# Designs tried in a protein design chat: miniprotein binders against q9bqp7. Part 61

Target 1, 240 residues: q9bqp7
Amino acid sequence: VPQNWFPIFNPERSDKPNASDPSVPLKIPLQRNVIPSVTRVLQQTMTKQQVFLLERWKQRMILELGEDGFKEYTSNVFLQGKRFHEALESILSPQETLKERDENLLKSGYIESVQHILKDVSGVRALESAVQHETLNYIGLLDCVAEYQGKLCVIDWKTSEKPKPFIQSTFDNPLQVVAYMGAMNHDTNYSFQVQCGLIVVAYKDGSPAHPHFMDAELCSQYWTKWLLRLEEYTEKKKNQ

## First folded at step 7 (miniprotein)

Design Jb32
Fold by ESMFold2-Fast, scan of step 7:
Structure Jb32 (fold): chain B 240 residues (1-240), chain A 98 residues (1-98)
Amino acid sequence: as target 1 above (240 residues)
Amino acid sequence: NEEEVRELAFEAYKYIEEGDYEKAAELLIRAVKLARELGNPELLAQALFLLVEAFYKMGRYEEAAEVARELVEVAKKLGDKRLEELARWLLEMIEEER
């Protein structure tokens, strides 16, 4: 799919706030659909090298922890990630009536890790919100859209345990961010445009999180790669 | 005895990480034999997967190809489509070296 036929940015939209913007961040629910999600497309189109490395890591962990231990480990990683996202949504929401704040969610090492990033985040426009690309027919659930150091960004929060972060999710994170960005920019439920991305990798021990900022040029480059992954997914599904 | 297969595979993995593919292969050949005797296809697939890498890294391409072909068949029997596709790709890479 040529990128000039399906541009990431919508020339009819502005990234500047206007008087019609809601004061409360948007939270559009994700509806079950036959349309593929960003995560599914990326998972089904991993390179053979990535699949090999993931399988090798999985076998290593099973040998070290046992099958039950591995399942417990992956469940714990998933739960920690879920709690981290819930805490961030609570922190960034301007309405306390939207969600009761749990003080235990706010005291994790991951939350300590992102404190210096959070002080540069403002103007939150969407939290845990569904996006759909009308023309390319894919969906996603993005974490956050807000201004980071004055620039409107799709922000993706990631957790990592030193020294063994999940390399596969980090590798495709830029593609995930631009896929959400392109969808939001062409989703009629949204009226603004986002041109930048931010991937924030938080650490369990409270070490300062690493921000990976993506400007408009870099987002455009990853958009081209995302379109190739989407095309590969479509062909792979057709051949089944 | 399934525990013995797991211990052999784990020790072999450590040697693979150290780049000692000869010692890894010795342990994995034993693991494969024991897994076959136990009739445990999941342990067999695990041992075969590591053995393909060990033989490939040693430049023993004929043996790597043979092990990869067996891994394809074991993955099919397990219904593990992802492992089957991975094994086929490994076989293609090995054949390019020949």
Scores: ipSAE 0.424, ipTM 0.813, lowest interface PAE 2.2, mean pLDDT 85

Design Jb33
Fold by ESMFold2-Fast, scan of step 7:
Parts: sequence; structure tokens; C-alpha cells
Structure Jb33 (fold): chain B 240 residues (1-240), chain A 98 residues (1-98)
Amino acid sequence: as target 1 above (240 residues)
Amino acid sequence: NEEEVRELILEAYKYIEEGDYEKAAELLIRAVKLARELGNPMALAQALFLLVEAFYKMGRYEEAAEVARELVEVAKKLGDKRLEELARWLLEMIEEER
């Protein structure tokens, strides 16, 4: 159990939309601060098993592609992921129109992959929006908050070349989702409560994306693990 | 020569994914020998890294520990601090089984 327990859900908030909620999705910019990001905390506290698997993958790829080929490959994967997120933000924003380059991404395999998920997404509340947990002192930039099959979710869009049909295959993604959820639920810039998460793994060849829905109980379980990772980060930081 | 070491290690990856650790170890032992003869510390590190996993999965902890110790030294010479830390962790994990 973490030393600094704090609840993921805020008892003073409702997940129901009300008439005073903005009709346009929120997009709060991430401000530079000494406060650590969710991504940094997770990267700095990877389990030894995760570091091992990542290193094995890296060594195999370098063996296949060479050092320069590996660098080019990882840069391209990063760029494709960034463009996928930009395309999704444009699709889900009612006031955005895709530019010529973004239009090509709208027709990409990744976008085709998520079509069956997107038909079940509505009531978008936030897109590419900053969250900060004022008590636990961490920040993040979440992809999307919207209703998925009628339930308000923090939605995280992922790209993958290999199938990831199980949530266990997504590494720290569940922790990232609940970290954003807990921050948003206690961030004064937001007024609503999120109790569910959704990780969507999209495929370049257009194969149907795998959705990993996380109900409130599962989110609470991963929240405990996130608190432990945050504690590990804090301890590691002060021992430097 | 260099290509043969590369092919042995790539074939070993295939066997590890299939759960055939005995076959993977056989290929990796050959890769380690060739990498040493060629004086290629990068290929040696790659072969040793996988060989630790293969021996560990087979329950051959004494051999896994020996390979992990060599991996630590090779990683130090390469200046690969990440791999060195991983090798030390692997050694600790192996010793807990003993």
C-alpha cells in the first residue's frame, strides 16, 4: 500500500453532463513546471521486467535494421503516432477542419482501424488537454475525454504494429489512463467526474483496433499501482 | 562471419518466442564463441543477454549467473550503463532462485 494514499474519485463531482457544461471540448495547454509529468514518472520507474523487454526489443531491432535504421524506424513510429493523435483531435472537434496533410491521415490505416470505436464515441468533453493533480503534484496531457458506449472515459489512443488483444500487453498504459483520471477529477479547471478508462490500440494495416475498457473497479486497482509508481519516483528523485 | 553471428542470434529469438529454450541456448552458445573470435563486443553482449534468459528459463541458474556476470563486464567495456544495470538486476534475480 502507498504511504500517501489519495482517492482517485472526487465525492464532490458528478459524471452526468449538465446545462452549464461547455459545448466545445476543453483544451487546456500544458505549462512548463518543475512538477513531474505522468510520462516521466512512468519512464523513470519502469519495472525491471519492462526494462528487460524493452531492451530485448531494441537489441533485436538494431540487429535487424542496423543502428541508423533503428533510429529512423523509431523516429517514423513517433511521427506517425503524433499525426494519428492530431487526426483524431480534428475528427472529434466540431470546429476543426483538416488541412491537406491531415486529410491524408484521415484516410490512413490507423484511422480506418478505429472507425468501429469512433462510432461509439460521443459527448466529447476534452481534447489534448492538460491535467494537474494539485495535492499529489504531477501533471499530464490527456488525449481525450468522451463517452464510450454511454460511459464517460479518459480515452488514450495508441498505435501498434503488433496485435495487443489483452490489456496486459499495453504495459503502463492503464497506469497512464488512471493517472490522468485522478488528476482531472481533482483539477479545478474541470468540473466533472470520470470513473472509466479506455485504451484503444490502432493498427497501421487497418485491422480493427482493440479497445481495452476499464470500469471503475479496475481503475481503482490500477490507481493504487500508479500511487506506488509515483512514490518510487519521489524516492528515486531525492536519492539522486 | 559477422552475418553468421547475426543470423544465429535472430534464429535464437525465434526459438525463445516459441518457448524452446534448449534450442535457443545451443544457437546462442555458438554465437557467443563466434563473437569472441571476431572481437565484436556488441554482438557478444547481444548473444549473452539472450543466453541469460534461456538458461534462466531452463532452471540452469549456475550457468545463467556466470553468463550474467560476463554480460556486466562486457556492458561496462561498451559504456552501456542501461545494459549493465539490467545485467546486474538479472544476476540478482537469478541468485534469488538459488
Scores: ipSAE 0.565, ipTM 0.875, lowest interface PAE 1.6, mean pLDDT 86

Design Jb34
Fold by ESMFold2-Fast, scan of step 7:
Structure Jb34 (fold): chain B 240 residues (1-240), chain A 98 residues (1-98)
Amino acid sequence: as target 1 above (240 residues)
Amino acid sequence: NEEEVRELILEAYKYIEEGDYEKAAELLIRAVKLARELGNPELLAQALFLLVEAFYKMGRYEEAAEVARELVEVAKKLGDKKLERLARWLLEMIEEER
C-alpha cells in the first residue's frame, strides 16, 4: 500500500471554525468489533528493543514487589490513569455537576501538574470519543480535541510516577496521536480538520507537566511511521 | 538461598542504571552461580538476562554470546517463548558486533 495514497489530512475539510458544529463536545462511544484499535496495533508491532526494555522493567518489578505486588502496582497505575482522564473530562466539560462530584479527584497531584497547560486549552470539540478510519480499518478512543494556544490539537494526557514509572508504550505516543488524528479527519462522525497534536506528561508529585507539541509537518512524519506499523500489523495477521 | 540471589540481581540493576556494568557483571556472575546451585531456573534466567546486557555494554561480545546461548536453553526449559525469542534476538545482535 503506497503511503502517498493515504494522507493524514482530509483535503475536503476546512480547519476553520464551523458555526453548525455542536456547542457540546462530541463523545462517540467505542464499539467493540474485529477492527483493530490503535493501541492493539502498536502493542503487536513493538520493536525488539521496546520488548526487551519492557521485559527488563517487568523482571525487576517482580523481583522487587513479588508477583502479587507487581499485579497490584500495575492495577494501581491503571486506576490512577483512569481517574486522571475522568477528572480532565470533568474539568473540560461544560457541566458543573460533574466537577462538583469529582472534587477530591480534582485536587490530585496530576491535576495540579497540568494546571498551566489547562489555562491554554479552549474550544473543546471532543472528549473521550471514538474514531474510525473506514478506509484503513482501524479504530481508537482519543482523549481530547481542543485548541491549545490557538491551534486545534488532538491532545493525549499521560501520567508518570517517580521514581519507578510504569514502562508502557512510551515510545509510541506520537504514533498514537497521529493515528487518532488521521482517523478523525476521515471519520464521517466529525466535520472538522485537526493538523496538530499535543502529548502532555503529568507528574504525580504536582511538578509542572511537560507539553510535547506536534505541528503539521511533524504529524505528517509520524503518520508515515504509523502507516508502516499498521502495514506490519496487517501482515502479521495474515500469517497467523 | 533464593533471597540472596534476588538481592544480588536487584543490586546489579542499580549498577546498570548508573552505567557501572563491571560491578553489575560481578554481582550477576555470583547470582548465576548461586541460582545454578539452588536449581532455580527462574532466578537463573533473570540473572542471565541482565548479565547479557552488562557484557554487551562492556563490549565483551564473546562472553555476552555465551550467556545469551545459555539463556535460550533456560528459557526453553521454562517454556517461556517470549524470553526465548528475546534471547535469540540478543544473540543475533551480539554476533553482528563480532
Scores: ipSAE 0.501, ipTM 0.849, lowest interface PAE 2.0, mean pLDDT 85

Design Jb35
Fold by ESMFold2-Fast, scan of step 7:
Structure Jb35 (fold): chain B 240 residues (1-240), chain A 98 residues (1-98)
Amino acid sequence: as target 1 above (240 residues)
Amino acid sequence: NEEEVRELILEAYKYIEEGDYEKAAELLIRAVKLARELGNPELLAQALFLLVEAFYKMGRYEEAAEVARELVEVAKKLGDKRLELLARWLLEMIEEER
């Protein structure tokens, strides 16, 4: 799938604010469909190296914790990530759109970790919102679309116990971000254009989160790689 | 005994992360020997899996290939199809270097 046939940016859209844009962030529900999700495509097209690293990590964790301990650990990591996303959605939503806030959701090492990033986030346009690329036929659920240091970004919040100071350390996260971006830019439920991405890696101990900003050029580079993963997924599905 | 093998493998992981593949291999060779003596194929598979990486990273491809072939057979006995597939991928990667 050539990039020039399926560009990440929509030339018919502007990245400038429109007066008709809702003042409340968009939250379009994810519909269960036969159309593959971004996460499914990425999981089904992992490289041999990625599968190897995942298996090595799993074996080490089972060795340290036992099978029951490993199951409990993975369940806890999932729950902590879910709570972190819920807290961020609450923080970034207008006060008047919320019925109640849980104070405990707002008190965690992960939330402390992202404080310096949040001060640079404004103009929230979408939170926990579904996107669909209408011509490439994939769907996703993005975390956030907002301005980061004045630039409209697809923002992906990640939790980590280990430092991730380089974008290369985040594996498929850049692909996930640009997949959401391309889908949103071609989704009729949205009227604006996003040209930048931001991956924010938060830490449990409250140490400062690492932001990985992706400008338009970098997004275009990762978009080409995402198109290859999508093509691989489609080919693999035909053979099964 | 099984705890000793487990600790050797866990220590080897730390050396792998530091890039000290030679020291990792020393620990893993001992872990492999003890796992065989204990008749524990799960621990044996874990030690072999990591030992393949250590030998490969050191450029010891002949030894890496031998260990990978044993890992394939151990994975088959365990019925671990995912590990068997990974062991075959490692063997293919090693053979390309040879």
Scores: ipSAE 0.517, ipTM 0.869, lowest interface PAE 1.8, mean pLDDT 86

Design Jb36
Fold by ESMFold2-Fast, scan of step 7:
Structure Jb36 (fold): chain B 240 residues (1-240), chain A 98 residues (1-98)
Amino acid sequence: as target 1 above (240 residues)
Amino acid sequence: NEEEVRELILEAFKYIEEGDYEKAAELLIRAVKLARELGNPELLAQALFLLVEAFYKMGRYEEAAEVARELVEVAKKLGDKRLEELARWLLEMIEEER
């Protein structure tokens, strides 16, 4: 068990309808500092098995594409993911954002992939918004907080390309979601409580996206694993 | 002949994906020999890395350990700290089986 256990849900908060519903979705900017991000904690505490699989994939790609081809490939994957997130932020914003071309550029492929999921998304409360856990000392940038099929969720949008053997996000996707959830539930910039998560994996060829819903019980189970990863990160930092 | 080594390693990846570790090992043993003869430590490291997996999956732990030890030394020479640490972990995992 984690040495420094802390609850994921905040007993002082409720999920009362409209109690914390702002007129526009919250977008708190992420300030870069020495406090570790969720992504950094997970990257620095990857299991050896995860590191092995990533290295094997990398070696194969370099053999097939060459060093320069591999760099170009990874840059393109990153750019496509960034554009996908920008398009989703634009689509889900109640006011038109400044990015006039995003919806047109990504109406095929990834955006078509998520259309059936978007039909079930409403009540957006936060978009591309920073979270910080003051007590546990970590930060993050979450994609979206909105109702999915009537349940308030931390929603994480992922892209996947069939030509690569590796998903953009590893087996740690659920840990990322609950880490954001726990931080938001204890962050004074937010007044509501989130108890559910949703991971949406979108496909470049427009194949229907796969939603992975996480109820409160499942979130609590992954929260314990996140606390262990955070503890491991803290120990590794202290020993360096 | 660098192309020959590259093709052998790529073909071995396909056999590993199919679960044919014996065939993969045959190709990788040849790739290791050729990479050593060419004096190409990058290709040698790639072939050794995959060969560790093939031997381990076949239950040939002494051979896997020998290859993993060589991989540690090659990774050190290349200055690849990530691969070096990964090779050390593989060696520890193999030693648990022995």
Scores: ipSAE 0.584, ipTM 0.885, lowest interface PAE 1.5, mean pLDDT 85

Design Jb37
Fold by ESMFold2-Fast, scan of step 7:
Structure Jb37 (fold): chain B 240 residues (1-240), chain A 98 residues (1-98)
Amino acid sequence: as target 1 above (240 residues)
Amino acid sequence: NEEEVRELILEAWDYIEEGDYEKAAELLIRAVKLARELGNPELLAQALFLLVEAFYKMGRYEEAAEVARELVEVAKKLGDKRLEELARWLLEMIEEER
């Protein structure tokens, strides 16, 4: 699919942040139907290399922990990620969680990890909000849209027990971010244009999180790759 | 017994991480033999999977292909469709090197 037929940025929307009234961040609920989610598309179109690495990791974990231990481990990782996202949504929501609750959240290693990133985040526009690309027919639930160091970004919060300094090591995370970005830019529920992405990898031990900033050019490059994955998904569905 | 096979595979994992594919292969060949004797296809599949990687990394493509073919058959026996597809892909990748 040529990028010029389905551009990531909407030519009908302003590149400049609108000088609008400070409003409550949008939180549009996710409505699931026949339309595939970004995560579904990515999961169903993994490369053989990605499948190999996941199977390799899974086999080693099962060998070390046993089947029951592996299930407990994966359940715990999922719950920690969920709690981290809930804490971030609470921290970034306008006005008032009690300072005492905020201090308890800061006690978490993952929350401690992102403190230096949060200092540079402002102008929150959307939190845990559904996006739909109306012409490409896919949906997603993005974590956050806010200004990071003065630039409006789709921000994706990730948890990791190991450092990930290179964007390449995050595999499909850049594709996920640009898929959300393209959807939001063409979703009638939103009026602004996002041109930048940010993947923040937080660490369990409280080590400083790694921010992976994606400028407009990099987002456009990953958008082309996302369109190929979406096409693969569509073709795979037809052959079912 | 099964615990001995598990320990051999775990030790081989450590050698793989260190890049010592030759030592990993020695341990995995023993693990494969013991898993076959025990009739444990789950442990056999685990040992074969890692052994394919060790032989491939050493450039021993003929041996890697033989192990990958056995992995396909073991995965079929286990009913593990994902592992079977992965094993077939590994075999294709290896055969391109030959």
Scores: ipSAE 0.495, ipTM 0.853, lowest interface PAE 2.1, mean pLDDT 85

Design Jb38
Fold by ESMFold2-Fast, scan of step 7:
Structure Jb38 (fold): chain B 240 residues (1-240), chain A 98 residues (1-98)
Amino acid sequence: as target 1 above (240 residues)
Amino acid sequence: NEEEVRRLIMEAYKYIEEGDYEKAAELLIRAVKLARELGNPELLAQALFLLVEAFYKMGRYEEAAEVARELVEVAKKLGDKRLEELARWLLEMIEEER
């Protein structure tokens, strides 16, 4: 049980569209700040089990690829993820700028992987947008807020290579989603309420992406775990 | 010759994935011996790290603890703080089983 519990949902907000909501998806820029990001909090509060598995994976990859090969591999994985997110932002944006951007961004196995998910996504309200929880004092950059099968969701796009998924991202993905959700629900730059999450794991070979839908109850459960991670981070920071 | 040590460790990873900790330990014991003879602390640390897991999974806690203690010392010499902290945690986990 977290010592400083705070609700994930905002009683002053509705998940239904408001006439005052903007017609174009919000894209609040991430401001340079000393306030910790969701990613930093999670990275600095990994469990010993997570650290062990990550170290074992790293050592094995270095044996297979060499130290330089490992650096190249991780850089390529990061670049592929970045390009995947850029392509999704382009696809989901109402602006017709797709022809002006690199067409090759739209022709990846990862994009093929998510096609069946994208057909169920509509009513995009935010893309690559900053969120801040002013009371709990953390920030984040969420991928997407849109309706998935009629439910407003914080959507997080993940890439994975079969059979080599990132162990670290697998463990904390639900925590990222609810952290963004709680921040957005209490951020004055936004007017709506999000109660559901969606983690979409896309595959490089174009195999159908796996959607992990999180309803309000599941989000509330992960929110409690996120509050514990945030509390742990705050305690560690006091000692630095 | 370092290539033989790398081969043994890589083979051990395959056996660990398959849950064959006995075979993994056999290969890793040889890898540890060769890494020490070569004076390669990086390869020694890698072999010791996996050997701790293999012994632990087999319930050979006394041997796992001995290997974990050596891993702590090797990590210190390498200046690898993350590995040192991880090795200390492994030792604590092993001691709880004893």
Scores: ipSAE 0.586, ipTM 0.887, lowest interface PAE 1.5, mean pLDDT 86

Design Jb39
Fold by ESMFold2-Fast, scan of step 7:
Structure Jb39 (fold): chain B 240 residues (1-240), chain A 98 residues (1-98)
Amino acid sequence: as target 1 above (240 residues)
Amino acid sequence: NEEEVRELILEAYKYIEEGDYEKAAELLIRAVKLARELGNPELLAQALMLLVEAFYKMGRYEEAAEVARELVEVAKKLGDKRLEELARWLLEMIEEER
């Protein structure tokens, strides 16, 4: 699908803050239906190279930890990620800033890892909020929309056991970010425009998180790749 | 015996990460032989998959193709359709270089 028929940015929307914007970030609930999610589209259209790398990683981990150890490891990684997201939502939400949800996690390395990033985050517009692209028919649940160093961004919080200093190391994360961005820009539940993305990779040992900022041009480049993945998903569904 | 195969494969992972595919292949050839003798198709499949990668990276395409073909057969015996598809893709990738 040509990018000029389905642009990521909406020319009818402004990226400037409105004085009447609510002080409480938007949190539209995700309603599951037959419309595919961003994560499902990406999971179902992985390249053979990506599938190979995932299988190799899985086999190595099972070899090191055993089947039960691998299941425990992946469950713990998922739980830590979920708690990290919950802590960030609490920190960034005015309604929850006076509460401690998980003291151990709030004092953990992941929260320490992102402190220098959080200092540059302000003007939170949405937290854990659903987006839908009505024309392209996909949905998603984004982590955060806020200003990072003065630029309105879709922000995606990631935890990692290994360093991810390059954006290429995050694989499909840029596609996920731009998919959310394009959906939000064309979702009637939102009135503003987002043109930038930010992937923040946090580390358990407290080492400084790696921010991967995506300007408008880079977002447009990844948007073209996301449209191709969406086409592949649609074609796959017709054949199954 | 299975412990020895696991150790060989784990050591090969280290060399693959370092880009030392020749040393990885040497360890994996030994792992493949031992896994076959033990009759452990799961360990055999893992060793074969890594050995395909090592041979491919070294430009040893004929050997990579032979190993990939064995991986296809092992995946079929395991009933692992995803692994079978990956093995067939590896073979196609190798044939493009030949």
Scores: ipSAE 0.601, ipTM 0.895, lowest interface PAE 1.4, mean pLDDT 86

Design Jb4
Fold by ESMFold2-Fast, scan of step 7:
Structure Jb4 (fold): chain B 240 residues (1-240), chain A 98 residues (1-98)
Amino acid sequence: as target 1 above (240 residues)
Amino acid sequence: NEEEVLELILEAYKYIEEGDYEKAAELLIRAVKLARELGNPELLAQALFLLVEAFYKMGRYEEAAEVARELVEVAKKLGDKRLEELARWLLEMIEEER
């Protein structure tokens, strides 16, 4: 149990749409630079097992590709992920925005991979939008908030070259999702509540993406783990 | 022949991913021997790193500890402080199993 527990859900908020909700998805820019981001907290508090697995992967890639080849590979992976997110934002945004984007972004294997997931996505409320938890003092930039199969979710789009059929194979992704959820639920820039998460792992070859749905109970379980990571981060900063 | 050592290590990675630690260890023991004969500490470190994991996963903690201690020394020679730190962490984890 975390020393400074705080609830993930806000009982005063509803997940149901109302007439005052914006017709276009919210896109609040990320402006804070002193307050730690979700990604920073997670990167600074990796477990020894996670560090070991990352190092093993890096060493293998360097052996296969050489140092320069590895650098090029990681740069390309980053660029592909960025383009995938840009394409998804275009697809889920108003039609005018879609026409402004590079058409090549819409044809990738990653986009083919998520087609069956996108059929079940509707009621988009936020895209590439900043969240801040005022009380716990962290910020984040979430990918998407939309209804998936009728349930309002924080949706996180991931690219992978290796199959991720189990939620545990996505490592810190569930923590990232619930951290965004908890922040949004207590962020005054938003009026609705999210109680579910969805991690979608897309594949370059177009094979069907793996959706990992997180109901309210599972989100609450990962929220406790996120609070422990945040506590660890705060303690590490005191010792620097 | 550095190419032969690289092939052994890369094949061992495949077996590790499949959970076949026995086959991985056999390939890595050969890779370690060849890397030592070639005097290539970078390939030696790579082979030792994976061999520690293979022995650990098989419950062969005495052998895992010996390999981890050698990895610490090889990492020191390479000036790779990150690998040295990870090798020491692996050694601590192995010692706790004993």
Scores: ipSAE 0.237, ipTM 0.713, lowest interface PAE 3.5, mean pLDDT 85

Design Jb40
Fold by ESMFold2-Fast, scan of step 7:
Structure Jb40 (fold): chain B 240 residues (1-240), chain A 100 residues (1-100)
Amino acid sequence: as target 1 above (240 residues)
Amino acid sequence: NEEEVRELILEAYKYIEEGDYEKAAELLIRAVKLARELGNPELLAQALFLLVEAFYKMGRYEEAAEVARELVEVAKKLGDKRLEELARWLLEYIERERLG
């Protein structure tokens, strides 16, 4: 149980569309700040077992591919993920917010993988948008806030070469989603309430993406775990 | 032959996945010996890292600790701070199990 508990949901907010809401999705730029990001908090509070498993994976990949091959592999994975997110932002943006739409970018196996998910996505409220928790002092850059099957969700797009059919297979991804959710719900740049999360794992070969829907109860459970990770980060930072 | 060492380590990964830590350790002990003879600290570090896991899983804690201590020194010489920190943690974790 966290020592400094704070609610994930804001009782003063609603998930219903508001007339004061912008007609185009919000895209608030992430400002460079001394405040830690969600990604940094999670990275700095990995268990030693998680660090061990990551190092073992890295060592094996270097043996299989060589150091140059491993560097190329990780660079390509990063680039593919970046392009996947850019393509999704383009697809989900209204014409007024689009900068560039590249047909080659929109014709990847990852995009084919998510087509059945995209059919159920509508009412986009935010894309590639910065969030800050003013009380808990952390920041993040979320992928998307939109309705999935009629429910307003923080949506996180992931790429994977291996199947991830269970939410447990996505590791810290649920913590990342609820951290963004809690920040957005208490960020003065936003006026609405998000109570659900969605992790979408897309596959390179175009096989159907796995959606991991998180209802309000599940989000509340992961929020408690996120608060513990945030406390651990704060304690570790005091020792630096 | 560096290729022989790489093949031994990759084969050991497969045995570890199968839970056959004895076979993995046998291959890794050979890989460590060959890597030392070749003077390849990168391959030596890789073999030592996996050998720590194999010995630990077998309950051979004293041997796991000895391998982890060598891994710390090899990681220092390589300038691999992350591997050095991980090796130190492995050593401390093994020592706790051995002591209690």
Scores: ipSAE 0.492, ipTM 0.841, lowest interface PAE 1.9, mean pLDDT 87

Design Jb43
Fold by ESMFold2-Fast, scan of step 7:
Structure Jb43 (fold): chain B 240 residues (1-240), chain A 101 residues (1-101)
Amino acid sequence: as target 1 above (240 residues)
Amino acid sequence: DLEELLKRARELLIEAYELAEKGDYEKAAELARRAAELAREAGNPELEAQALFLAAEALIKAGRPEEAARLAEEAARLAEELGLDELAELARWLAEMLRKG
């Protein structure tokens, strides 16, 4: 049990659209300061097992590809992920400028992979938008908030190549989603309530993406685990 | 007694990891195998699976692929039984790679 428990959901908020809601998805810029990000908290509180597995994966990749090959591989994975997120933001944005920028960004195996998921996505509320938990003092940059099959979700887009034995953030993907959710639900820049999460794993070869839906109960379970990681981070920081 | 065995297994695994980072693969493999044996005696299959996988990785770099394949397969089997999905996939990949190469 976390010592400093705080609720993930805000009882004063609703997930229903409000007439005062902006017609364009929110895109609050991330302001870097001394407040830790979700990714920093997770990175610095990995279990011994997670650290060993990450190091083993790195050693495996270097063994297979060489050091130059490993560097090229990780750079390419990063760039492909960045382009995938840019394409999704363009597709989901109502703004003409983004949709017109580069038609080639809209054509990739990853985008083909998510087409069946995108058909179920509507009511976009936020894209590439910063969140801050004012009470728990952490920040993050979420990918998307939209309705998936009628339910308002924090959506996190992931890319994967086949065969893919390990995704660096796989252990913590649900924790990232609920951390963003809890922050948004208590961030004064937003007025709505999010109770569900969605992790979408897209494939380079265009194979159908895997949606991992997280209902409110599952989000609450992962929220407790996130609070424990946040407490561990805070205690480590006090001892520095 | 049992707690002391578990503590020693963890110490050996950490030392093996450090040796592997320094490029001392032969010693890393030896310590990792010992860690696996002690973890098995202590009744900790999760630690055993991790130690077996480290030993397999060190053995391949030490030029002993047949032994590495055997330990990678054992690590994969244990990881699968325990639901350690990431370790299971990594160990299976290593075992398959060693079989083909």
Scores: ipSAE 0.000, ipTM 0.153, lowest interface PAE 14.0, mean pLDDT 79

